VHH binders against q9y6x5. Designs and how they scored, part 183

Target 1, 379 residues: q9y6x5
Amino acid sequence: LPPKLLLVSFDGFRADYLKNYEFPHLQNFIKEGVLVEHVKNVFITKTFPNHYSIVTGLYEESHGIVANSMYDAVTKKHFSDSNDKDPFWWNEAVPIWVTNQLQENRSSAAAMWPGTDVPIHDTISSYFMNYNSSVSFEERLNNITMWLNNSNPPVTFATLYWEEPDASGHKYGPEDKENMSRVLKKIDDLIGDLVQRLKMLGLWENLNVIITSDHGMTQCSQDRLINLDSCIDHSYYTLIDLSPVAAILPKINRTEVYNKLKNCSPHMNVYLKEDIPNRFYYQHNDRIQPIILVADEGWTIVLNESSQKLGDHGYDNSLPSMHPFLAAHGPAFHKGYKHSTINIVDIYPMMCHILGLKPHPNNGTFGHTKCLLVDQWCI

## First folded at step 7 (VHH)

Design za3 (framework vhh_5j56_2)
Fold by ESMFold2-Fast, scan of step 7:
Structure za3 (fold): chain B 379 residues (1-379), chain A 128 residues (1-128)
Amino acid sequence: as target 1 above (379 residues)
Amino acid sequence: QVQLVESGGGLVQPGGSLRLSCVASEFSGFTLDYYAIGWFRQAPGKEREGLSSISGSSGGSTSYSDSVKGRFTISRDNAKNTVYLQMNSLKPEDTAVYYCAAGPLYGSSYFSKEYDYWGQGTQVTVSS
């Protein structure tokens, strides 16, 4: 009987929420499984890039989903509009569901994980839901569990994506204890529902379940705004992405645009593409623009207006506030083991190992996650 | 930059209909095609609530909150740089200031709240 894996993401679940709020259902899950306290995500610390890094094991410059809004200078295509279903954006990497279907001739199932409703390398997830944020967690879970129990070839890899606590993190900010407590309690209840559903259906004992997230959240303020319009006229550039990492495509000389921006704010770093810090692994892709602006933690880049966001992400991936956690339970995982830190790109080779798949070349290191696994020994 | 202007608000009887319009203008060479547009509302003394979103270009992905699903319809006309919210079967609890917002995300990102550009709002009042 082949191993099965369900990968669950709660968007924007900051690692430190585990220390500041109560999660009785998640803590019961962790007690009988493993916890990685911090996952160091990839730069930029945004939803689409990090979700694709989880399932490919690649840095953004390598998998090609370099932002939630993108422009490809070679082909002149724009992302984050009606062409987000164009395979062009996703085909610079092979996500694990494609490998699962092609290497082992098994089925994959997906409830709204980014990329799963796109035919990547002419392969779409065997079962999937077109992205629609109005579909409840319960409906997503019902479909995933139905597909795990009633598929031929068998579903061995399944994904489930949920938009919270990211939406509320943006609206209230992570420091709003009253509102975040309510939101996080609801998420913990959904985790309880997930576990109970899997037990009721006889899936729990033989299914590996990973609960993780793509990034964290940091507090923003109307007192921490960078007005780009005060530094440069919009006629000099095309804006590809705004905040907290702005992607600038010059309409005139790149050096002139750079000089107008470089001293714009003490709370923003301005990089020519070739000067982007090597530690970001954010340089070698045509979709990374000639000038990149990186706001300091908690600062918002705006165009002559007030931001309504009280929380945001996208910031430097070395910041603990940008880190999610990873919890896992199942026959592949130790029970009651706690680990400090892994890289988000390490999740992919670990998942390939659990499923018996040969990973495509990737930026992850299997050694970083082997201590989580019962079939590995840890020094 | 993108500038958003809402219109079409007003006073209606319960069970009535209104169509809100959100007109976008831009100065950086972008068109509405590059933006996901969301509709939000805020009633006095309450938190701002997301209602609906639509991704770029014709026939983009749409989403609706449970409170308005089946009653409200979002659509876009990129040639006119306009997004519409058709509101049917209006209830007194729909009384609020309605805002449109733009973000460089596909429309299904309504829950992400990563919208960067906001209009000034238009008042909708449902009362006898």
Scores: ipSAE 0.000, ipTM 0.314, lowest interface PAE 11.2, mean pLDDT 87

Design za30 (framework vhh_5j56_2)
Fold by ESMFold2-Fast, scan of step 7:
Structure za30 (fold): chain B 379 residues (1-379), chain A 128 residues (1-128)
Amino acid sequence: as target 1 above (379 residues)
Amino acid sequence: QVQLVESGGGLVQPGGSLRLSCVASGFTFSGSDYYAIGWFRQAPGKEREGLSSISGSSGGSTSYSDSVKGRFTISRDNAKNTVYLQMNSLKPEDTAVYYCAAGPLYGSSYFSSEYDYWGQGTQVTVSS
């Protein structure tokens, strides 16, 4: 029977939560599997970009999902939300579920992973749920496990997305130990439910399961605001995205807009598109705006004096606070192995290897993940 | 400072209608091609769900979740600095606290976490 893989994401699960809180169910999962302590994500450290990088192995400038809010100046199109069925936004890359369906006559299944309810290169996930945040983890899990057991051609790649702890991280901030401990305990219980369900259905011993996340979370404050209105008048630009990375489309001369912004705050870097640091791999795409503002960690860009966010992400991807972790269990993975770090783009070629798929050209390095795998030489 | 205040909630019977209002202060809708305004709800024991958004100075971009499309209508009155949610054919499953939020220019009902400013919420209960 072909190898099977379930990829699970808990949005906004900062890597160091594992050291600061107790996860008995996740710890049991790791004890008989592998743990990567830090995953270095792509810039910008936002949900849509990083979820698409996990399944394509590409930097944002290459896969085209460069933010959660986007504007394409060439076509004049706006990207608004997950119910936007326009494949235009997703067609610059080939995600793993498309490759899985086209190379091997296999099926894919999806519970809410970004992009899975959109036809990409005329191919949609064989089984999917339209995005709806009110659908419980249990209902998502029930559908995924039903499809894993009752599909022809067989489902060999399945995805499951959950919005927490990101929503609570924004609301309370990652330093609120009382509220975050409650939220993270609930997530650990969901991981316990996942493992129990897979065991009860006879899937556990033969299914590869990856539990990961797209980014971390950092503490914000009303004392750390950058008021863009104090820098520049609204009539001079169109705002495409705000915080912590602002995307500026000038309505007047680009140099004049840049000059009004460049020295406005000591807690914000201002870049002309061609001057964006090469290490971000965030430059070569028409959806990246002519001027980008990047706030320092924990600083929020606002158009007025206040923000309700106590936690945020989107910051520099070199920051440990922006990093998620990766845990995995299954026949492809070693037992009780701990690894320090990988790049988020490395997950895609590893998953292709596990599934026996030829990866599309990508920015990941298979060598970075080979020590996790039982069928590889680790050096 | 930016503040959003919801009103118009209450108890209604199945099949009834309610109109929610969201009044903004600290910014103006006549300059608000910089803000999308969205409606969200949270039912007991459930996660927060995005319902509808309106963006641009002319209200030229609107979106609706599948669960409310055809039943709910979002609109804006720039002179009153107010966004409305007209809710028709209400069902018991619509029972929730309803929130108004202001966020990125092109909005995202998928990610409530991307909205920067939130109201305190207004309770809607659909019961016989």
Scores: ipSAE 0.010, ipTM 0.495, lowest interface PAE 9.8, mean pLDDT 88

Design za31 (framework vhh_5j56_2)
Fold by ESMFold2-Fast, scan of step 7:
Parts: structure tokens; sequence; C-alpha cells
Structure za31 (fold): chain B 379 residues (1-379), chain A 128 residues (1-128)
């Protein structure tokens, strides 16, 4: 029987929530599995880019999902909808569910993971749900477990996405102990329910399960706003993405726009595309705009308006507040092993190894995750 | 203050029946748009399992987990502010502490995270 893997994402689960709140169900999962305390995500630290990096092993400049809102200068197409089904945006990479279906004659299943309701290289996940935030976690889990047990060819790779704690992190901010405690307890109970459902259905002992996230969250404030209207008139540029990384497409000379922005606020960095720091791996793609603005942690870029967000993400990927964690359990994984840090792009080659797939060229390093796996030797 | 109290547990032989009751105080089932009432169980050394739910409206929807569907029936009596779980064809593997829970109305839910208030539980033992 082929190995099976379920990849679960809780959007916006900041790594240090694990040390500041009690997670009895998640701790039981980890006790008999593995924990990576910090996952260094890709820049920009946003939902679509990082979810696609997890399943492709590529930096954003290489897989082409460079933001949640994008403009392609060559084709003049715009991307600005979480339910965008144009394959154009997703075709610069081959996600693991496509590889799974094409290499091994096996099925894939998906409950809401970004990109799984889109045909990519003419291949769509064998079983999927069109994105709808109103669908309960229970319904997503019921579909995934049904597909894992009742499919031919067998489902060997399944994904499950949930919008919390990101939605509450934005609404309340990560420093709101009372509201975040309530939200995180509900997520821990949900992890308990996931494990219980898999045990009830006889899946638990033979299924590899990864629980991870795409990014963290940092506290924002009405006292930490950068008003672009104080720097530059709207007639000089087209705004492709706003906060905390603004993507600027000049309508006039690029140098004139840059000069109007470069000294506007001490709380943001202004980069011409060719000057974007190499460590971001965020330069070599037509969807990266001629000028980007990067706000300092906790600062929000606005257009002469207040921001309703008390928490946000998208900031520098070196910030610990932007890092998620990874926990895993199953026959491929050691029991009771704790690891400090991996890169988010390292998850893809590890998953390919577990499933017996040949990975496409990628930016991950298998050596970084080998200590998590029972069939690998490490010191 | 919201409180839930379970009763009706006990010892029963395999194939037998029991009816559990959950009495609510501090809120009213018939007037509650935001309270789904669920039944859960937990055996020693095992995780809490969702069994059945009923919405807080007088004509509300019911749902059942696969492990109990066809054997267990959830119902309510709004005049008595009580929710019942009728358990038929009981098996030794049904042995557990049974909990009543109340939470916001999300529709059908078997997951503890959707419930804000819990009773203290009632023991059901299926043995000969």
Amino acid sequence: as target 1 above (379 residues)
Amino acid sequence: QVQLVESGGGLVQPGGSLRLSCVASGFTFSGSDYYAIGWFRQAPGKEREGLSSISGSSGGSTSYSDSVKGRFTISRDNAKNTVYLQMNSLKPEDTAVYYCAAGPLYGSSYFPYEYDYWGQGTQVTVSS
C-alpha cells in the first residue's frame, strides 16, 4: 500500500503561541511525533505566496505567486481575488498534488488549500472543494477523510486549510490575550477532533499528518500608520498591493516616483526592484513591481484612512513574529523529536520523499528535514 | 450563569437502552438563536468524541456521527429546557462518560471547539 500524507494548515499560527498558551491536544500529537519550533517562511509573508511555497518548494520569484494582489507587466493581467481560477497565475510551478497524480497514478484530495481548485499544467486535484470561507472545518474534514478511505486510484496526498487563527489575529491583534486565548483553545480542540476522527476511521496509525502554517502575526496600531497620500499624489502611480508591502507601478518616470517616496517615512524602506535585498529572493519575476515599499514591523501603509486591522503579516521574513511552526505524526516520523528551525521551502522535498515522488527542481534542502524521518540517519 | 447538568447514565447490558437528559439553566433553548446543543463522550485514555447535535431553535436540525447513526436519537423538550439522547442497541464500546455541551449555532457540529459551555458528564457502562 502506498504511503499517505495529510497536510493541514492553520492560517496565521505564530510559532511562539505554542509557548504562551496551553495546547493539550497539540502537545499529545507532538509527544508521539515531531515538532519544528520555527519555520522560516518566504518573503512576502502572505497567505497565497507561502501556501504555494509549501507545496512547490520554491521562492515566490520562482513560483510566481508573489503577493495576494498581483499585476503581470508582460501580459497586463491583474490578480486580486482569493478565488481566481486563471491557471496563468499558478503555472510557473508544479505543486505536489500535480506531481502525485502524474508520476504515481495516484489521486489527490483538497479542502480549500490555495491553488487546488485551479487546473495547473492541465491537472486539477482529483477531489477538491471550491474555496468558500463559510464551509465549516467539520465539513472540510468529513470530505477529506471520505476521500482518503473511498477513492480509486487511492488518495495518497490530501490538504486541509483553515482560516483561523489569522482572521482573529487581524481582528483582535496577537497581544489580545483574552480573545486570542479563546481562539487558540478552539483550534487546539479542533486538532483533538482531527486526531479523534482519524482514529475512529482507522486512518491514524498508517497516515502521515503534518500540521503547519504559512506565517505568524504582529500587533498593529492606529499610532503606527504610514500615509502614502502625504508622500505622493495618486496620479503618479498605480497601486498593485498596499500593506505592509506596497507594490508601486509608476505612471510617470520611475526615478521621479522613487524620489517622492524614498524619504517619506522613517518606518518603511523604499526599493527599486534591482535594489531589493538578495536575502528576500524577491526580484526575478515580471509580477514584482518596479518599486516596492516595505513597512517596519507593526506599521501599516494607508491611503489617508484609518486601518481596522489590529494585527497583520507580510513583513520581513527574518522577524520571529512572522514564523509559523510545523508538527508531524505518522509512520514516516520519529516520536518525541524536537527540531529548532527549517525553511518553509524544505517542506516540499520532505513530502516528496515521504510519498516516494521525484521532486521538481526546488529551493528546499532535504538535509534540513532528514532528522525528522525514521528512514534517514542523522546525528 | 449558563449551566448544563447531565443525568440518566448507569450500567446496562449489551443490546440495552438508556436515555440521557441534559437540563439547561441560565438560557432558554426555544429563545436561543446562538446555541447548538451537542452530545459527546470520552472513554478512559481516549479523546472526547462528538456524537450528535441539535440546533437551539424549536424546529432545529439534527446530526449524528457514523458510529451512532441509526442507534442514537437526539431530541428536545423546550418546555422543560431539556435535550435528550436516546441510546439503543448499546455495545461495550459505548462505555464512556457522556457530556452535554452548548455553543453558538454553526449548524451541524461534532467538534468540541464549537461549544462554549459543558456539563460535568454522566457515566455510561455497557457490560454483562
Scores: ipSAE 0.000, ipTM 0.104, lowest interface PAE 22.3, mean pLDDT 87

Design za32 (framework vhh_5j56_2)
Fold by ESMFold2-Fast, scan of step 7:
Structure za32 (fold): chain B 379 residues (1-379), chain A 128 residues (1-128)
Amino acid sequence: as target 1 above (379 residues)
Amino acid sequence: QVQLVESGGGLVQPGGSLRLSCVASGFTFSGSDYYAIGWFRQAPGKEREGLSSISGSSGGSTSYSDSVKGRFTISRDNAKNTVYLQMNSLKPEDTAVYYCAAGPLYGSSYFEKEYDYWGQGTQVTVSS
């Protein structure tokens, strides 16, 4: 039988939650598997961009999902949550489920992972669920396990996405120990349910399972707001994305807009596109706007309004608060091994190796993950 | 007509280097509707393999397949309407016909169908 892999994401699961809260089920998973303590994600540290980087191994400027809200200057198209099904936005890369289906005559299955309900390069996941946040974790798990056990050609790659702890992280903030403890305990219980379901169905011993996340979360405050309306009038620009990375499309001369913004706040960096730091790998795409504003950690950019968010993400990817973790278990992985750090783009070539797929050219480095794998030499 | 022309192929010993050039005619890289320029290769009896891609007008983001990472470097010179593939530490398994392709993607792609225009190919032979 071909090797199988289930990739699970808990949105917004900050790496240091593992040290500050109890996760008995996740700890049992890790004891017989591997843990990567920090995953350095891509900039901007947002849901759609990082989920697509995990499955393509590419920086956002290369795969084209550069934000959760985008404008393409060449085609004049706008991306919003309501039109995420236009293949145009997703076609700048080839995600692993497409490669899986086209190279090896295998099936893919998906429960809500971003992009899996979209035909990308004329290929949609063999089995998928249209995105709906109201669908329970149990229903997603039931569908994934049914497809893993009852498909021909066999499902060899499956994905499962869950919106927590991100939604609660935004609502309560990551420093609300009472509410976050409750939310994280529920996630740990869901991990326990996942493992138990796989054991009951006879899948556990032969299935590779990766549990990871796209980003972390940082505490925000009504005392840390940057009001753009105090610096520039709305008539001068079109706002493509707001916070914590604002994407500005000038309606007048770009230099004039830049000059009005550059001294707006000591807690925000203002970049002309060509001046965006090279380390972000966030410049070479027409969906990246002519002026980008980057708020300091914990600061929220607003338009003459208060923010209701007590937590947020999207900040500098060098910040530990923005980093998720990766845990894995299965025949491909060592048991009881801890690794310090990998890049989020390294997950893709590792997954291709596990599945026996030829990876598309990518920004990841297979060598960074080889110590996790039983069939590799660890130096 | 829109055309891509490869050059720089030839015979080289293992461990040697070659630089391939891809020159566009009928359109410009800096002013074109094409965002990604890729290098592919095909050895006799084997499938065509994507090696490297470069996007954007000012140098762009670059990507490499595992088989060539650290050995091959892609670059562009928009003033000369040319994309280069610098190949170092060549191995016998690098022997193939190398193709340049232009497509509407910003990133890297292995799929030939994503590229609108293809060169005729240039032969690279690595023998000892």
Scores: ipSAE 0.000, ipTM 0.172, lowest interface PAE 19.7, mean pLDDT 87

Design za33 (framework vhh_5j56_2)
Fold by ESMFold2-Fast, scan of step 7:
Structure za33 (fold): chain B 379 residues (1-379), chain A 128 residues (1-128)
Amino acid sequence: as target 1 above (379 residues)
Amino acid sequence: QVQLVESGGGLVQPGGSLRLSCVASGFTFSGSDYYAIGWFRQAPGKEREGLSSISGSSGGSTSYSDSVKGRFTISRDNAKNTVYLQMNSLKPEDTAVYYCAAGPLYGSSYFSKDYDYWGQGTQVTVSS
């Protein structure tokens, strides 16, 4: 039988939640599997960019999903979470479900994931659900397990996406122990449901399962706002993305816009595109706007208004608060092994190895993850 | 600039214990969350082997290779800017030059390519 892999994402699952809350079901999963305590995600630390990096192994400048809101000046196309179905945005990379279907004549299945309901290079996931946040975790789990058991060609790669704890992290902030405790206990219960369902269906012992996330969450406050209208009139620029990374398209001379913004607040950095730090790997794509503003951790960029968000993400990817974790279990993985860190782009070549796929060129390094795997040598 | 100095090496009998120290200068655990410290070893004619690492962040996590898991323990003293490797139940095959290394990485790794700065090494010899 061909190797099978289920990739599960709990959106916004900050790595240090594992140390501050109890996860009995996740701990049982890890006991007979592996844990990577920190995953260094890509910049910007947002949902669409990082989910696409997981499945392509590419930095955002290379895969082209550079934000949750994008503008292409040549074609005049706009991207947002409510306008994300144009293949144009996704075609700069080849995600793993496309590679899986094209190399081995195998099927892929998606109980949601950014991009899985879009034809990419004329290929859409063999089985998929159109994105709908109202669909329960149980329904997503029922569909994905049905497809894993009842498909020809066989489903060898499957995804399962869940919106929490991100939604609650935004609403309550990650420091709200009472509300976050309740939310995280619910997620642990869902992990228990997942494992139980896989065991009852006879899938558990032969399925590789990865549980991960795209980013973390940091505490925000009404006392930490940066008001752009105090520094520059909105008539001088078009705003492509706002907070905590603002994407600015100047309507006048770029240098004049830059000069009005560069000393606006001590709590944000203002970059001309060519001056964006190399460590971000966030320069070499036309969808990255001429001026980028990066707020300091916990600061929110606003347009002469208040913000009700008590938590947010998108900040510098070197911040521990922005990091998710990775846990995995299955025949490909060691049992009871703990690893400190990997880069989020390293997940893709590891998954390709598990599935026996030839990876497309990518920014990940297989050597970083090979110690997680039973058939590989460490260092 | 970043410098690492290992100490605590020497001759020890099989089954014995030894504690290695790595003192860092040019960065601090309180001033740099981006430096992870790893321990590596290399015996003559063999590849460099990663053993253990600890995060440079305030919540430092640890990792261990299978060859030393349960026998070696990595720890840090942020006030002294020092990382330790406690080695127990030493075997003749643990004989090697031991290196500490630092890299601009949140968390930790024992892959040598993740580390930019290396100490000069300290010799550990396990024999009777």
Scores: ipSAE 0.000, ipTM 0.121, lowest interface PAE 21.2, mean pLDDT 87

Design za34 (framework vhh_5j56_2)
Fold by ESMFold2-Fast, scan of step 7:
Structure za34 (fold): chain B 379 residues (1-379), chain A 128 residues (1-128)
Amino acid sequence: as target 1 above (379 residues)
Amino acid sequence: QVQLVESGGGLVQPGGSLRLSCVASGFTFSGSDYYAIGWFRQAPGKEREGLSSISGSSGGSTSYSDSVKGRFTISRDNAKNTVYLQMNSLKPEDTAVYYCAAGPLYGSSYFSKQYDYWGQGTQVTVSS
């Protein structure tokens, strides 16, 4: 009876990959659906922040997942990708799977989307998998499709997360056309498997499917390193996050730490928290540290060491290399429509509209996504 | 070269009907993966207004502005490579030059450069 939506993320899928590589299965999906060529993500252009922005419609300063590594000075708690299960970190916002379960007799299902294995406001998806990178795409897909087909009360919102092409983007860099071609072909084959599975189970015609990503990828190099140890001694600060956005908690006078850092490298911007550019929407949260360092595109901040990463992300969200795309198919979406750009925070109110949910206050603008939807006036 | 040619305009009394046609050459609607065909109008001294769109794929999705919803219907005939705008219950305020446009995007802002091709327009006058 109620509309259904499956939200799929391929981590680190840079928008320009669509123009530089062949995606026959994704192209067939888009032909009978919609494509947004660029999605302007939130700053910092990292996995946990942007995945939570997609499902809350909020900037990082509002939803509280402000980096992949965080520290709270009041509670003395630490957050990382290996220590992310404390609801404290996630409770500053209400993600869509929680809203979906609380507004009507509906269920949510989750295969590995960041935050879905954590109770948020005492609510967890009715069906979920604890995060484990070793679990295959096939197993995640099998669980999601089973839950979408056989649940009572019905699963109306489902999420599916896959770690590629981000892992290979870091390892090989986005300019390694041979390795990236192989990885992206495999992803396209997984999209083909997804579509075929949904058709075989009779779900395809009545299910809305969104395929998107959290960020892009930029080429890095051993020739583009910023050695923080050459600027300032370890005794002056605690390092909360390193690269390409460093989060600095001073152990001494903040101004002295700032003065040691501000002229260290021509390829790094140094900000006191109150001086962070307004366009980043990255200032009004206690988890944002007193001094933030932002490396220029392709530069890596290190501590007297080499970096093994040939690709990275986290850079300025105005950079096209940091932008993902969004493709969608289903009864809510036009067929054969292409749109230039939306903001990543716009995805949440669009999804709420498709599901018939009242959105929580958010930073997205529903008007930006109207052109994608059959029940909305566009032209 | 892609060309769009509008026809079917003219003078009609209030409450009457007209059917506009848009014929494409240089591409086919059924073979255009990313093209949508849209109808726009511009009255003297007013801004151009989007009215309706239809997808270039055989399955076609349609959209309408609130000012024409329920009165105007967009359709296509792929064999004739033609898109139609059926206009019913016409009002004096519908008087305008009507344009057909083809592009990968519809619903973008009025002056966006995202529409690749435009027709020359056909005049519709609704008057007693």
Scores: ipSAE 0.000, ipTM 0.149, lowest interface PAE 19.4, mean pLDDT 87

Design za35 (framework vhh_5j56_2)
Fold by ESMFold2-Fast, scan of step 7:
Structure za35 (fold): chain B 379 residues (1-379), chain A 128 residues (1-128)
Amino acid sequence: as target 1 above (379 residues)
Amino acid sequence: QVQLVESGGGLVQPGGSLRLSCVASGFTFSGSDYYAIGWFRQAPGKEREGLSSISGSSGGSTSYSDSVKGRFTISRDNAKNTVYLQMNSLKPEDTAVYYCAAGPIYGSSYFSKEYDYWGQGTQVTVSS
């Protein structure tokens, strides 16, 4: 009957992990579905921004979630973990679960996807869990599968978010083969549980499932630090976000702050907002600060302290280390097809097509994903 | 049905000022209404040019084209369901039909292809 879609994210799952580790359950999923080897995400390559880009098809300057920590100069509001439930931050775009509920009079379900526990344009996911990192994958899966099977009106769009391998990627770094092997094996086992649960409930053959991620991970080091305090005194600016993209709000003349920063380190680029490279699509929003610092891959910006992070993300979105993958299975998708690259903003119009929804204006190109779909011509 | 009505156009001397108004019907700028409103102009024999935009009821984020930065200001009055374009230091080159347009909120944008609904336009003539 009406198409159903489950969108699953494993935070920080770098694309080349698929080539360097064994994933028997994920490989079985891909064998009967499709694999996109690299997904080019949006800048900055951070969790909240990229998760919102997946479900809106928009660059960060357009959807308004421009960082995991941000400040709006017009309203003088600060965004952090403690106020991520303020609809103000999320209201510059319409995510797919809102469109699903308003266009087709259908239900949506969510287990921890960023933004789903917030009313956006006065609409909240029909079924959701308040964000809590302590809730197990098993409990999230149990709720999602219950909602997919027993809802009225039917749940046609569901999301499931898991914090790994990002948390371990930060703690151990992506080059720690012993620890990353253990973490990635557990994720593969969770994928196996997901597939088994859907099969046992009779959902597997009629449900479209997308498994993807928001970004990758790169190795950091105590030998690759940029000490911002050696460049400029704290009295000259307010720090909105630190690393690897620093967001600087000047307390004095912007040009004076820029001049103190611009030649301080060979391992970061310093941009006035209007000089940020066009290819980043990171300029046209009040939440993007007057001065942005972008560290080179693997370099960490610090304030007179050692960083304990052995892995990080947020870097230039052209870097392969920042790229996730996308795998999908279901009646909408070809079987055994491999595709090289799509843009992360392309996922939204593809999902709208699968669900029969009219997409809101977006930065994605449906043509980039049509080769994945059985009802489309591949050119 | 969504409808936009522009007003406030007319004849003005070079260096003068005009304030254009765009009144929306069929939706409101409060509550669940999510439209971004943009201002565009088109002079005879030229392409349509984007000038400025403002987000709907939730953020107030604004954008301006280089040709009007510092001279034009976009603002909103949600109680009157109206968006304004304050035009200062007008030049003969600003002579055009001015349009307001509405589209789903996705941040501030002045690119015409991103807007679904358009007003009929209001003529602005800058001449002595």
Scores: ipSAE 0.000, ipTM 0.107, lowest interface PAE 20.5, mean pLDDT 86

